# Designs tried in a protein design chat: VH-VL binders against Protein phosphatase PHLPP-like protein (phlp-2). Part 14

Target 1, 227 residues: Protein phosphatase PHLPP-like protein (phlp-2), of Caenorhabditis elegans (q09564r761to987)
Amino acid sequence: QIGVSGSRGMKNKQCIRQVRVENTFGFIDGGSNSYMSSSICRFMTSYLKENVSMDIRSILLRCHCELGEEGERLGASVMIIRVHEKRLEIASTGTMSAAIARNQKLKMIINGRYEIDDDEYSRIREAHGFVDEENRINGVIGSSRQIGHFSTFPVVLPTHSYRNIQLNEQIEGLIVGNNMIWNMLSIDDLNSTFHNNRSPIVVAKKIQDQLQSYDYGGNSNILVLRR
Short names: E, the ipSAE of ESMFold2; O, the ipSAE of OpenDDE; V2, 0.75 times the mean of E and O plus 0.25 times the DockQ between their complexes.

## First folded at step 8 (VH-VL; framework fv_necitumumab)

Design e1 (from d3 with heavy chain D106Y Y107D; at its last look DockQ between E and O 0.66; V2 from the best seeds 0.00; counts 0 for: pae O 4.9 > 2)
Fold by ESMFold2, look of step 8:
Structure e1 (fold): chain C 227 residues (1-227), chain A 122 residues (1-122), chain B 107 residues (1-107)
Amino acid sequence: as target 1 above (227 residues)
Amino acid sequence: QVQLQESGPGLVKPSQTLSLTCTVSGGSISSGDYYWSWIRQPPGKGLEWIGYIYYSGSTEYNPSLKSRVTMSVDTSKNQFSLKVNSVTAADTAVYYCARDYYDYGYDAFDIWGQGTLVTVSS
Amino acid sequence: EIVMTQSPATLSLSPGERATLSCRASQDVYSYLAWYQQKPGQAPRLLIYDASDRATGIPARFSGSGSGTDFTLTISSLEPEDFAVYYCQQRSNWPYTFGGGTKAEIK
């Protein structure tokens, strides 16, 4: 059995959404576009209810393929988590990260902090894209791996990362969040917050409070799963 | 230096149960950092993963063998074991035990036993 | 079940030559691929994990590359002790599966 809690951010716009259908959890970041995140959330919820055993990687790709004309220039980061009896699956594209709490220690297992290595620079240039001095794609796009952005194909690709992780008795839970969380808070701070508080709701709220003390932006959203 | 050593009978008759034990020395089987696997290799052929066991007794088996295999762990003897029921000639192989470091998918079998040949014949 | 296909089945080369061994997965296994070396009468030995990371104590002449479905083990300059059978293994999902092996032998 696993308990779950989410925390809401965003003062004025709901550009980040969460969804849960049975043992499957979705985390959607539309950037500055609330329509994109809402549309994906609605689609994912309906699709999962009708296809509860569908491979989460196929669901993620379907979210990309089902974007309407707004997907031509807009994109989103999507993470889908499925909790099985003995394993945990994560499929992700974009800029969100996940860390597992195990044996009193928190370790990042999906790193959404995007860095363009030499191979990715070469790929983007061969696809006739540009990377500016701020690591933005074509001067405006903050990730080369997201759903949407059809007009840039094949510069921005919906390629996902995937983890299939054994759930052994040492695993205590996980924290998911956008890159603001991981840029502002150390893994040690997050580990302390997770392990000093039994309630996933309290963990999520304390992380949000810590972020507020640094940035005042309110542009964060946190999902805490606790075993 | 951690070492793994398989032990068990080298000859088993068809329809009987194949039983093997892997003894871990130079380290502890009770560590939560490792899974303990059995892998087999028919003579002159490739490798097949049979399953793993965690020190708590939690197991996962290759679906192709799941109905016939059981694994167990004895932490007091620092050992883990494999049983394969109702064996046939197709179960003739070198059987290896192996250690699998748990690194969230960035892992592999880093330590192997010497291997023991089990022949199934009447 | 994910099928791993290795080629060639046999690679006949001389010491000092460069060896290139291919491994192809029937579906995306990302970077969750390991390479093992097995000499006659011995257990397999881990060479590469996570597609490209060398295991402790493995010489620099061994390198792994690739992602997704197409992977390569390269031995930059064969030593006499490198003539063995090489297996790839995917670890993306259960059951973990191995390729059929590539035998590197002296020409």
Scores: ipSAE 0.537, ipTM 0.826, lowest interface PAE 2.7, mean pLDDT 86
Fold by OpenDDE, look of step 8:
Structure e1 (fold): chain C 227 residues (1-227), chain A 122 residues (1-122), chain B 107 residues (1-107)
Amino acid sequence: as target 1 above (227 residues)
Amino acid sequence: QVQLQESGPGLVKPSQTLSLTCTVSGGSISSGDYYWSWIRQPPGKGLEWIGYIYYSGSTEYNPSLKSRVTMSVDTSKNQFSLKVNSVTAADTAVYYCARDYYDYGYDAFDIWGQGTLVTVSS
Amino acid sequence: EIVMTQSPATLSLSPGERATLSCRASQDVYSYLAWYQQKPGQAPRLLIYDASDRATGIPARFSGSGSGTDFTLTISSLEPEDFAVYYCQQRSNWPYTFGGGTKAEIK
């Protein structure tokens, strides 16, 4: 069962978008740019329509490469999820996060709120980039791991996280969302919302409502998978 | 400390079924963190993954052996088993049971049995 | 299936020397690679997982590196007990496959 919820918030820009082709889901967060998210959605859809079985990691990389001139100064966080009968695949770059529900507890499996460790900091500095007091790359970019931003190479790289999760009876579901969801809502709150509602649609909507209750006026996108 | 031990006949005739059991001690087989696996190694050769079974009974097999392989689990005995049908000389190998530690993509065979030699001979 | 190729097949070294073992995948396996050590008459032992993480109890002289298709296991200074066969295993795609092994032997 699948539940999806999204909001443009008070902003007229749709910077966060979703793609669905059969059992593959795509999340694209273009930050403040709606064109970037649109382009990536188009590319991803095209690749999946051409070959629905294409490796999701490859799709992510191809989207990066396909950006062309648009990718010089723009970038995005992208997460791709493929649901198999016995497996769950996730490829992610940037600030998107995912948590799996297992044994009545949510566990973060992809953390887009990556804290820049010493190694990454050193890498960025070596590449002649900097991290500001708000943890932004070069003062403007949300993550050092994103697609696009070619002009900053090699400061920003499309480094991805990948998970290939064997599905078992202990796995109850999955929650995916952009970084603001995870910043504003605690894992315990999300856990409660997930387990107190049977419908993933209801779960997704309630999460969206909770964001709104905190006066979040930005874009949000949520995917809830439930067995 | 968790230990695994293989048991079964060391000699099987061609066309018969190879049957092995792995006994887990020092811990419960009924854990969601592990996939209980079989790996074999022909004499003087490399390693081949056969398949795994979850404590709930969910299985996955190597496609090369899928048609001939069946695994089962007995949580009450803290054991899991392997059957290979229609064996030939090519199935002669040391058979290992192993624990596949799975942490959401970070995984490996972290605990192995000592292995048991199974020879297919007429 | 993904084919794993290890080189060299045999590595002859003396105690105290640095050992470098290579493992190549036929396709990108990212960091989903494990290294095992097997001594004669024994089961394999996990050394490295996720390409570079040492398993519990593994000495610091063992290190793994690489991503994508090319991986390396390094033993900084060989101890007598390190002479064994080493296998790499990709864990990216089913079925999981092992390399043919590298035998580290005493020169």
Scores: ipSAE 0.032, ipTM 0.678, lowest interface PAE 4.9, mean pLDDT 90
ESMFold2 (binder alone), look of step 8: mean pLDDT 92; pTM 0.941

Design e2 (from d3 with heavy chain D106W Y107D; at its last look DockQ between E and O 0.03; V2 from the best seeds 0.00; counts 0 for: pae E 11.0 > 2, placed apart)
Fold by OpenDDE, look of step 8:
Structure e2 (fold): chain C 227 residues (1-227), chain A 122 residues (1-122), chain B 107 residues (1-107)
Amino acid sequence: as target 1 above (227 residues)
Amino acid sequence: QVQLQESGPGLVKPSQTLSLTCTVSGGSISSGDYYWSWIRQPPGKGLEWIGYIYYSGSTEYNPSLKSRVTMSVDTSKNQFSLKVNSVTAADTAVYYCARDYYDYGWDAFDIWGQGTLVTVSS
Amino acid sequence: EIVMTQSPATLSLSPGERATLSCRASQDVYSYLAWYQQKPGQAPRLLIYDASDRATGIPARFSGSGSGTDFTLTISSLEPEDFAVYYCQQRSNWPYTFGGGTKAEIK
């Protein structure tokens, strides 16, 4: 069972977009640019339509390469989820996060709120980038791991996280969302919302409502998978 | 400390079924973090993954052996078992049971049994 | 299935020397690679997972590197107990497959 919810908030730009082709879901967060998210959606859709079984990690990298000039100064966080009968695949870059529900508890499996460790910091500095007080790359980029931003190479790289999760009886579901969801809502709140509602659609909607209740005016995108 | 120990006959005739059991000690097999696996190694050769079983009974087998392999788990005995049907000389190997530690995409065989030699011979 | 190729088949070295073992995948396996050590008459032992992370209890002289299709296990200074067969295993695609192994033997 699948539930999806999204909001443009008070912003007129749709910077967060979703793609769905059969059992594959794509989430794109273009940050402040709606063109980037649109382009990536187009590319991803094209690849999936051409080959629905294409490796999601490859799709991610291909999208990166396909950006061309658009990718020089723009970038995006991308997460791709493929649901199989016995396994769940997730490939992610950037600031989106995913939590799996297991044994009545949510566990973060992809953390887009990446804390730059010493190694990454050193890497960025060696590449002549900097991290500002708000943990932004070069003062403007949300993550050092994103697609695009070719002009910053090698400061920003399309480094992705990958999970191939064997589905078992303990796994109850999955929550995916952009970084603001996880910043504004506690894991306990999300856990409560997930387990207190049977319908993933309701779960997704309630999460969206909770964001709104905190006067969040930005874009949001939520996917909830539930067995 | 978790330990695994293989047990079963060391000799099997061709066309018969190879049966092995792995006994887990020092910990419960009923954990969601582990996929209990069988790996074999023919004499002087490399390693081949056979398959794994989850404590709930969910299984996945190597496609090369899928048609002949069956695994089972007995949580009450803290054991899991392997059956290989219609064995030939090619099935002669040291058979290992192992714990596959799975951390949401990061996994490896972190604990192994000592292995047991099974020889297929008439 | 993904084919893993290890080289060299045999590596003859003396204690104290640096050992470099290669593992190549037939396709991109990203960082999903493990290294195992097997001594004669013993079961394999996990050394490295996720291409570069040392398993618990593994000495610092063991290190893994690489991504994609080319991986390396390095033993900075061989100890007598390090002479064994080493296997790489890709954990990217089912079925998980092992390399043919590299035997590190004493010169």
Scores: ipSAE 0.106, ipTM 0.735, lowest interface PAE 3.0, mean pLDDT 91
Fold by ESMFold2, look of step 8:
Structure e2 (fold): chain C 227 residues (1-227), chain A 122 residues (1-122), chain B 107 residues (1-107)
Amino acid sequence: as target 1 above (227 residues)
Amino acid sequence: QVQLQESGPGLVKPSQTLSLTCTVSGGSISSGDYYWSWIRQPPGKGLEWIGYIYYSGSTEYNPSLKSRVTMSVDTSKNQFSLKVNSVTAADTAVYYCARDYYDYGWDAFDIWGQGTLVTVSS
Amino acid sequence: EIVMTQSPATLSLSPGERATLSCRASQDVYSYLAWYQQKPGQAPRLLIYDASDRATGIPARFSGSGSGTDFTLTISSLEPEDFAVYYCQQRSNWPYTFGGGTKAEIK
């Protein structure tokens, strides 16, 4: 079946949270705000316990809707993963990415490395937002698709990506991480780390060590699943 | 503030079943962030992890004890329990319950009960 | 099963001195190591997790270091309340296993 492991960076761990309820895993990146991560973690945990079979897309939207007053100014990236015997579901909004390991190769299936295309740029301008030269929305926000940021509506939207993946014999596992991992490490490096190590804990730790070897000082949020 | 308290008989006869309960107060046992463990320490000796239980009832036991150990959880009473079958004098120890915060490899026992001495004697 | 070996078994020092406690794993446990302090008649208290991270409320004089198989707990300047037994614990694989302990005693 599937081995599970995770890792986080060394700074302000409270801004990044991981949740597990039964077969459902949540990943939360509140940026520099630990209240956002804690609030979403608490809600998601409680909601999943009472609604274990609820659609993960609905859970993600409920995380957005149940944000308190801080959700007016602040937001978060959220990814929810549900593991079934024969399939895997992923719902995500924000800056986290997922890559599936298949036939000795990693394939990106959710790309949270946000680059604003022409259509999204137009949408933001029509909503009276702007994008600066550092790709920040209204000078401060790192993604146009995250939960929260109510005061920017409709500039930042909680629209999610969703994938439903059949687990066959060729599927070897999954790597999930926030955008710093994917910006700093090549998919070939990640593929080598995944396939050269049996333990998902070791894979996650080695990815963290590689980030540190490049003098990375921010938070990293890593999940590795293996079959 | 979360607190853990062990309860159960302090004296058990050989070959009987040792039963202990840990009551959680100031917090909920029904949390996805925590595993609930039992650890024991024979008098004057070191620590041995017995196993954990998740609020759903999922368990993992130390292989050295697995054939004799069962754990259970009662979420309505905010309690989890340990049974050790067929005890001998070697099972005499202080038994601790502990909260294990699961953080994908950054786990540690961050809250411990006060401990309860269980003596196995004929 | 991963065997954790602590040394020395007893460390006799005076207040104000630096204490260095060693923990060695029988196989690679990466950074998944915790340190606990236990005083007589008390439950263990978490000091360090993930090899080097201090638990909430632990004074800065406590520091952990190491990775792989060799780990160290350092107390930079011993206080009277630091004379206790210290246990390391690997958390890399089930079952979690503890070292045999190092007793820090007043000289």
Scores: ipSAE 0.006, ipTM 0.448, lowest interface PAE 11.0, mean pLDDT 83
ESMFold2 (binder alone), look of step 8: mean pLDDT 91; pTM 0.936

Design e3 (from d3 with heavy chain Y107S; at its last look DockQ between E and O 0.67; V2 from the best seeds 0.00; counts 0 for: pae O 3.1 > 2)
Fold by ESMFold2, look of step 8:
Structure e3 (fold): chain C 227 residues (1-227), chain A 122 residues (1-122), chain B 107 residues (1-107)
Amino acid sequence: as target 1 above (227 residues)
Amino acid sequence: QVQLQESGPGLVKPSQTLSLTCTVSGGSISSGDYYWSWIRQPPGKGLEWIGYIYYSGSTEYNPSLKSRVTMSVDTSKNQFSLKVNSVTAADTAVYYCARDYYDYGDSAFDIWGQGTLVTVSS
Amino acid sequence: EIVMTQSPATLSLSPGERATLSCRASQDVYSYLAWYQQKPGQAPRLLIYDASDRATGIPARFSGSGSGTDFTLTISSLEPEDFAVYYCQQRSNWPYTFGGGTKAEIK
């Protein structure tokens, strides 16, 4: 099995939440909205405790469907990870990414949807949305694939990514985080930090310290799982 | 180039154990970059995945067969093997071994053996 | 278990024609789909993985498309060597399951 550690940035930490129920880990980024993160965290925690074997993709969809009035204008990025004996499942929507460490190398396996390719741009245009010069949807939304934002339908969709990954003896662990980690730090720096430090808590803290040394004041949500 | 070759008996009696070996040549089975699978195809029918084995011995089997199937690997002989217990006529098939490049579950069977027909007949 | 359904069962065409083969999954398999070609008396041959990526050495006339539950293999202009049985396979979760096959035969 693997160990767990996480670190949050210095901004309003209530906007970013992590939850663990048995072998299932949830990561929620409500952006600047602490109500969204807290609401999703409470629902996910309660639902997992009562439905521990539920498919993580169904849980993610339920998080979208159970949003209240705030879900009309607001949204969140959600990633759910379930660790089995011989495999790892990841379901994600929004701007979080995950990378696996294997054979002294770190490789991105889930890329958050913070870049809009030509096909996605065309889809947004056909849905009567637009992307501004800062790559925001309708001037305000940071991802075209996120839970919530019901009033934009079908511009922003809750479509998720899914990975079912065999865990073999070469897998050393993984790093999960929102897009600021991957924008500000190189994969080589993250790889070095992961492999030079045995403790996942120390790895997470060193990543956070590296972000702060660049004087970046935004929220970061970091999880390190180490085998 | 890497090649896979199945070997074993072509005729097995009902209720007995079917035993096959796949020999890998032109490459190493001890590589952590690959999983090694068995797939079968009854004559004139489609394909059924049986299971895979990693060079460390870690396995996963098709749930429909797992009560009767074991796989093993012998890295010193560059071979991996399949046993199917308690066979019936339904186990008559061409058996293929195949290589699966490990890309975190995103690959496919890129190299296949020639296949060997196993007939279960009383 | 994820059931893969291929249609049509048989596709009768002439060389030079365009072939379109359908594969449907009983649940979302995202892009985790492969296509194989099998000629009589031979092992299957990988054509397409990850729904649309051609395997090494596969001619450009073979293309895959689709995502989720509906997938298509297209052969833009059939050559004599392309008359074979084609199988799709989902790789989203085990057991890995194959479709029943589409036989492409000469009219």
Scores: ipSAE 0.572, ipTM 0.838, lowest interface PAE 2.4, mean pLDDT 87
Fold by OpenDDE, look of step 8:
Structure e3 (fold): chain C 227 residues (1-227), chain A 122 residues (1-122), chain B 107 residues (1-107)
Amino acid sequence: as target 1 above (227 residues)
Amino acid sequence: QVQLQESGPGLVKPSQTLSLTCTVSGGSISSGDYYWSWIRQPPGKGLEWIGYIYYSGSTEYNPSLKSRVTMSVDTSKNQFSLKVNSVTAADTAVYYCARDYYDYGDSAFDIWGQGTLVTVSS
Amino acid sequence: EIVMTQSPATLSLSPGERATLSCRASQDVYSYLAWYQQKPGQAPRLLIYDASDRATGIPARFSGSGSGTDFTLTISSLEPEDFAVYYCQQRSNWPYTFGGGTKAEIK
């Protein structure tokens, strides 16, 4: 079962978008640019329509390469999820996060809010980039791991995380959302919301409502998968 | 400390069924963190993954062997088993049971049995 | 299936020398690669997982590197007990597949 919820918030621009083609889901966070998210959605949809079985990691990379001039100064966080009968595949870059529900607990499996460790910091510095006090790359970019931002190469790279999760009886579901969801809501709150509601649609909606209760006026996108 | 031990006949006739059991000690097989696996190695050759079974009974087999392989698990005995049907000389190998540690991407066969030689001969 | 190719087939070295073993995948396996050591008459032993992480109890002289299609196992200084066969295994796609192995032998 699948539940999806999204909000444009107070902003008229849709910078966070979703794609769905059969058993493949795409999440795109274009930051402050709605055209970037739209373009990536178009590319991803095209690839999936051409070959629905295309490796999701390849799709992510292809989207990066397809950005062209748009990708020079713009970028995005992208997560692709493919649901199989016995396994779940996730490929992610940027600030999107995912948590799996297992044994009545949520566990973060992809954390888009990763701290820049010493190695990554060294890499960025070697590439003549910098990290500011707000943990932004070159003072403006939300993550050093994003698609696009060609002008910063090799400071920002489309480095992705990949998970191939075998679905077993202990797996109850999955929550995917953009960074603000995870910043504003605790994992315990999300865990409670997930397990106290049977419908993934209701779960997604309640999570969205909780965000709104904190006067979040930005874009949000949530996917809830439940067994 | 968790230990695995293979058991079964060391000799099987062609066209018969190879049957092996792996006994887990020092820990419960009923853990969601592990996939219990079989790997074989023909004499003087490399390693071939056969398949795995989860404590709940969920299985995945190597496509090359899928039609002939069946695995089962007995949580009460803390054992899991392998059956290979219609064996030929090509199935002669040391058979290992192993624990596959799986943590959402970080995985490997971290514990192995000693292995048991199964010879297919008339 | 993904084909794993190890080179060299045999590596002849002396104790104290540096050993470099190569493993190549027929397609991108990212960091989903493990290394195993097998001594004669024994089961394989896990050395490295996730391409570069040492398993518990593995000496620091063992290190793994690489991503994508090219991987390397390095033994900084060979000990007598390190002469064995080493296997790489991709864990990216089913079915899991092993390389043909590299035999490290005493020169």
Scores: ipSAE 0.082, ipTM 0.700, lowest interface PAE 3.1, mean pLDDT 91
ESMFold2 (binder alone), look of step 8: mean pLDDT 92; pTM 0.942

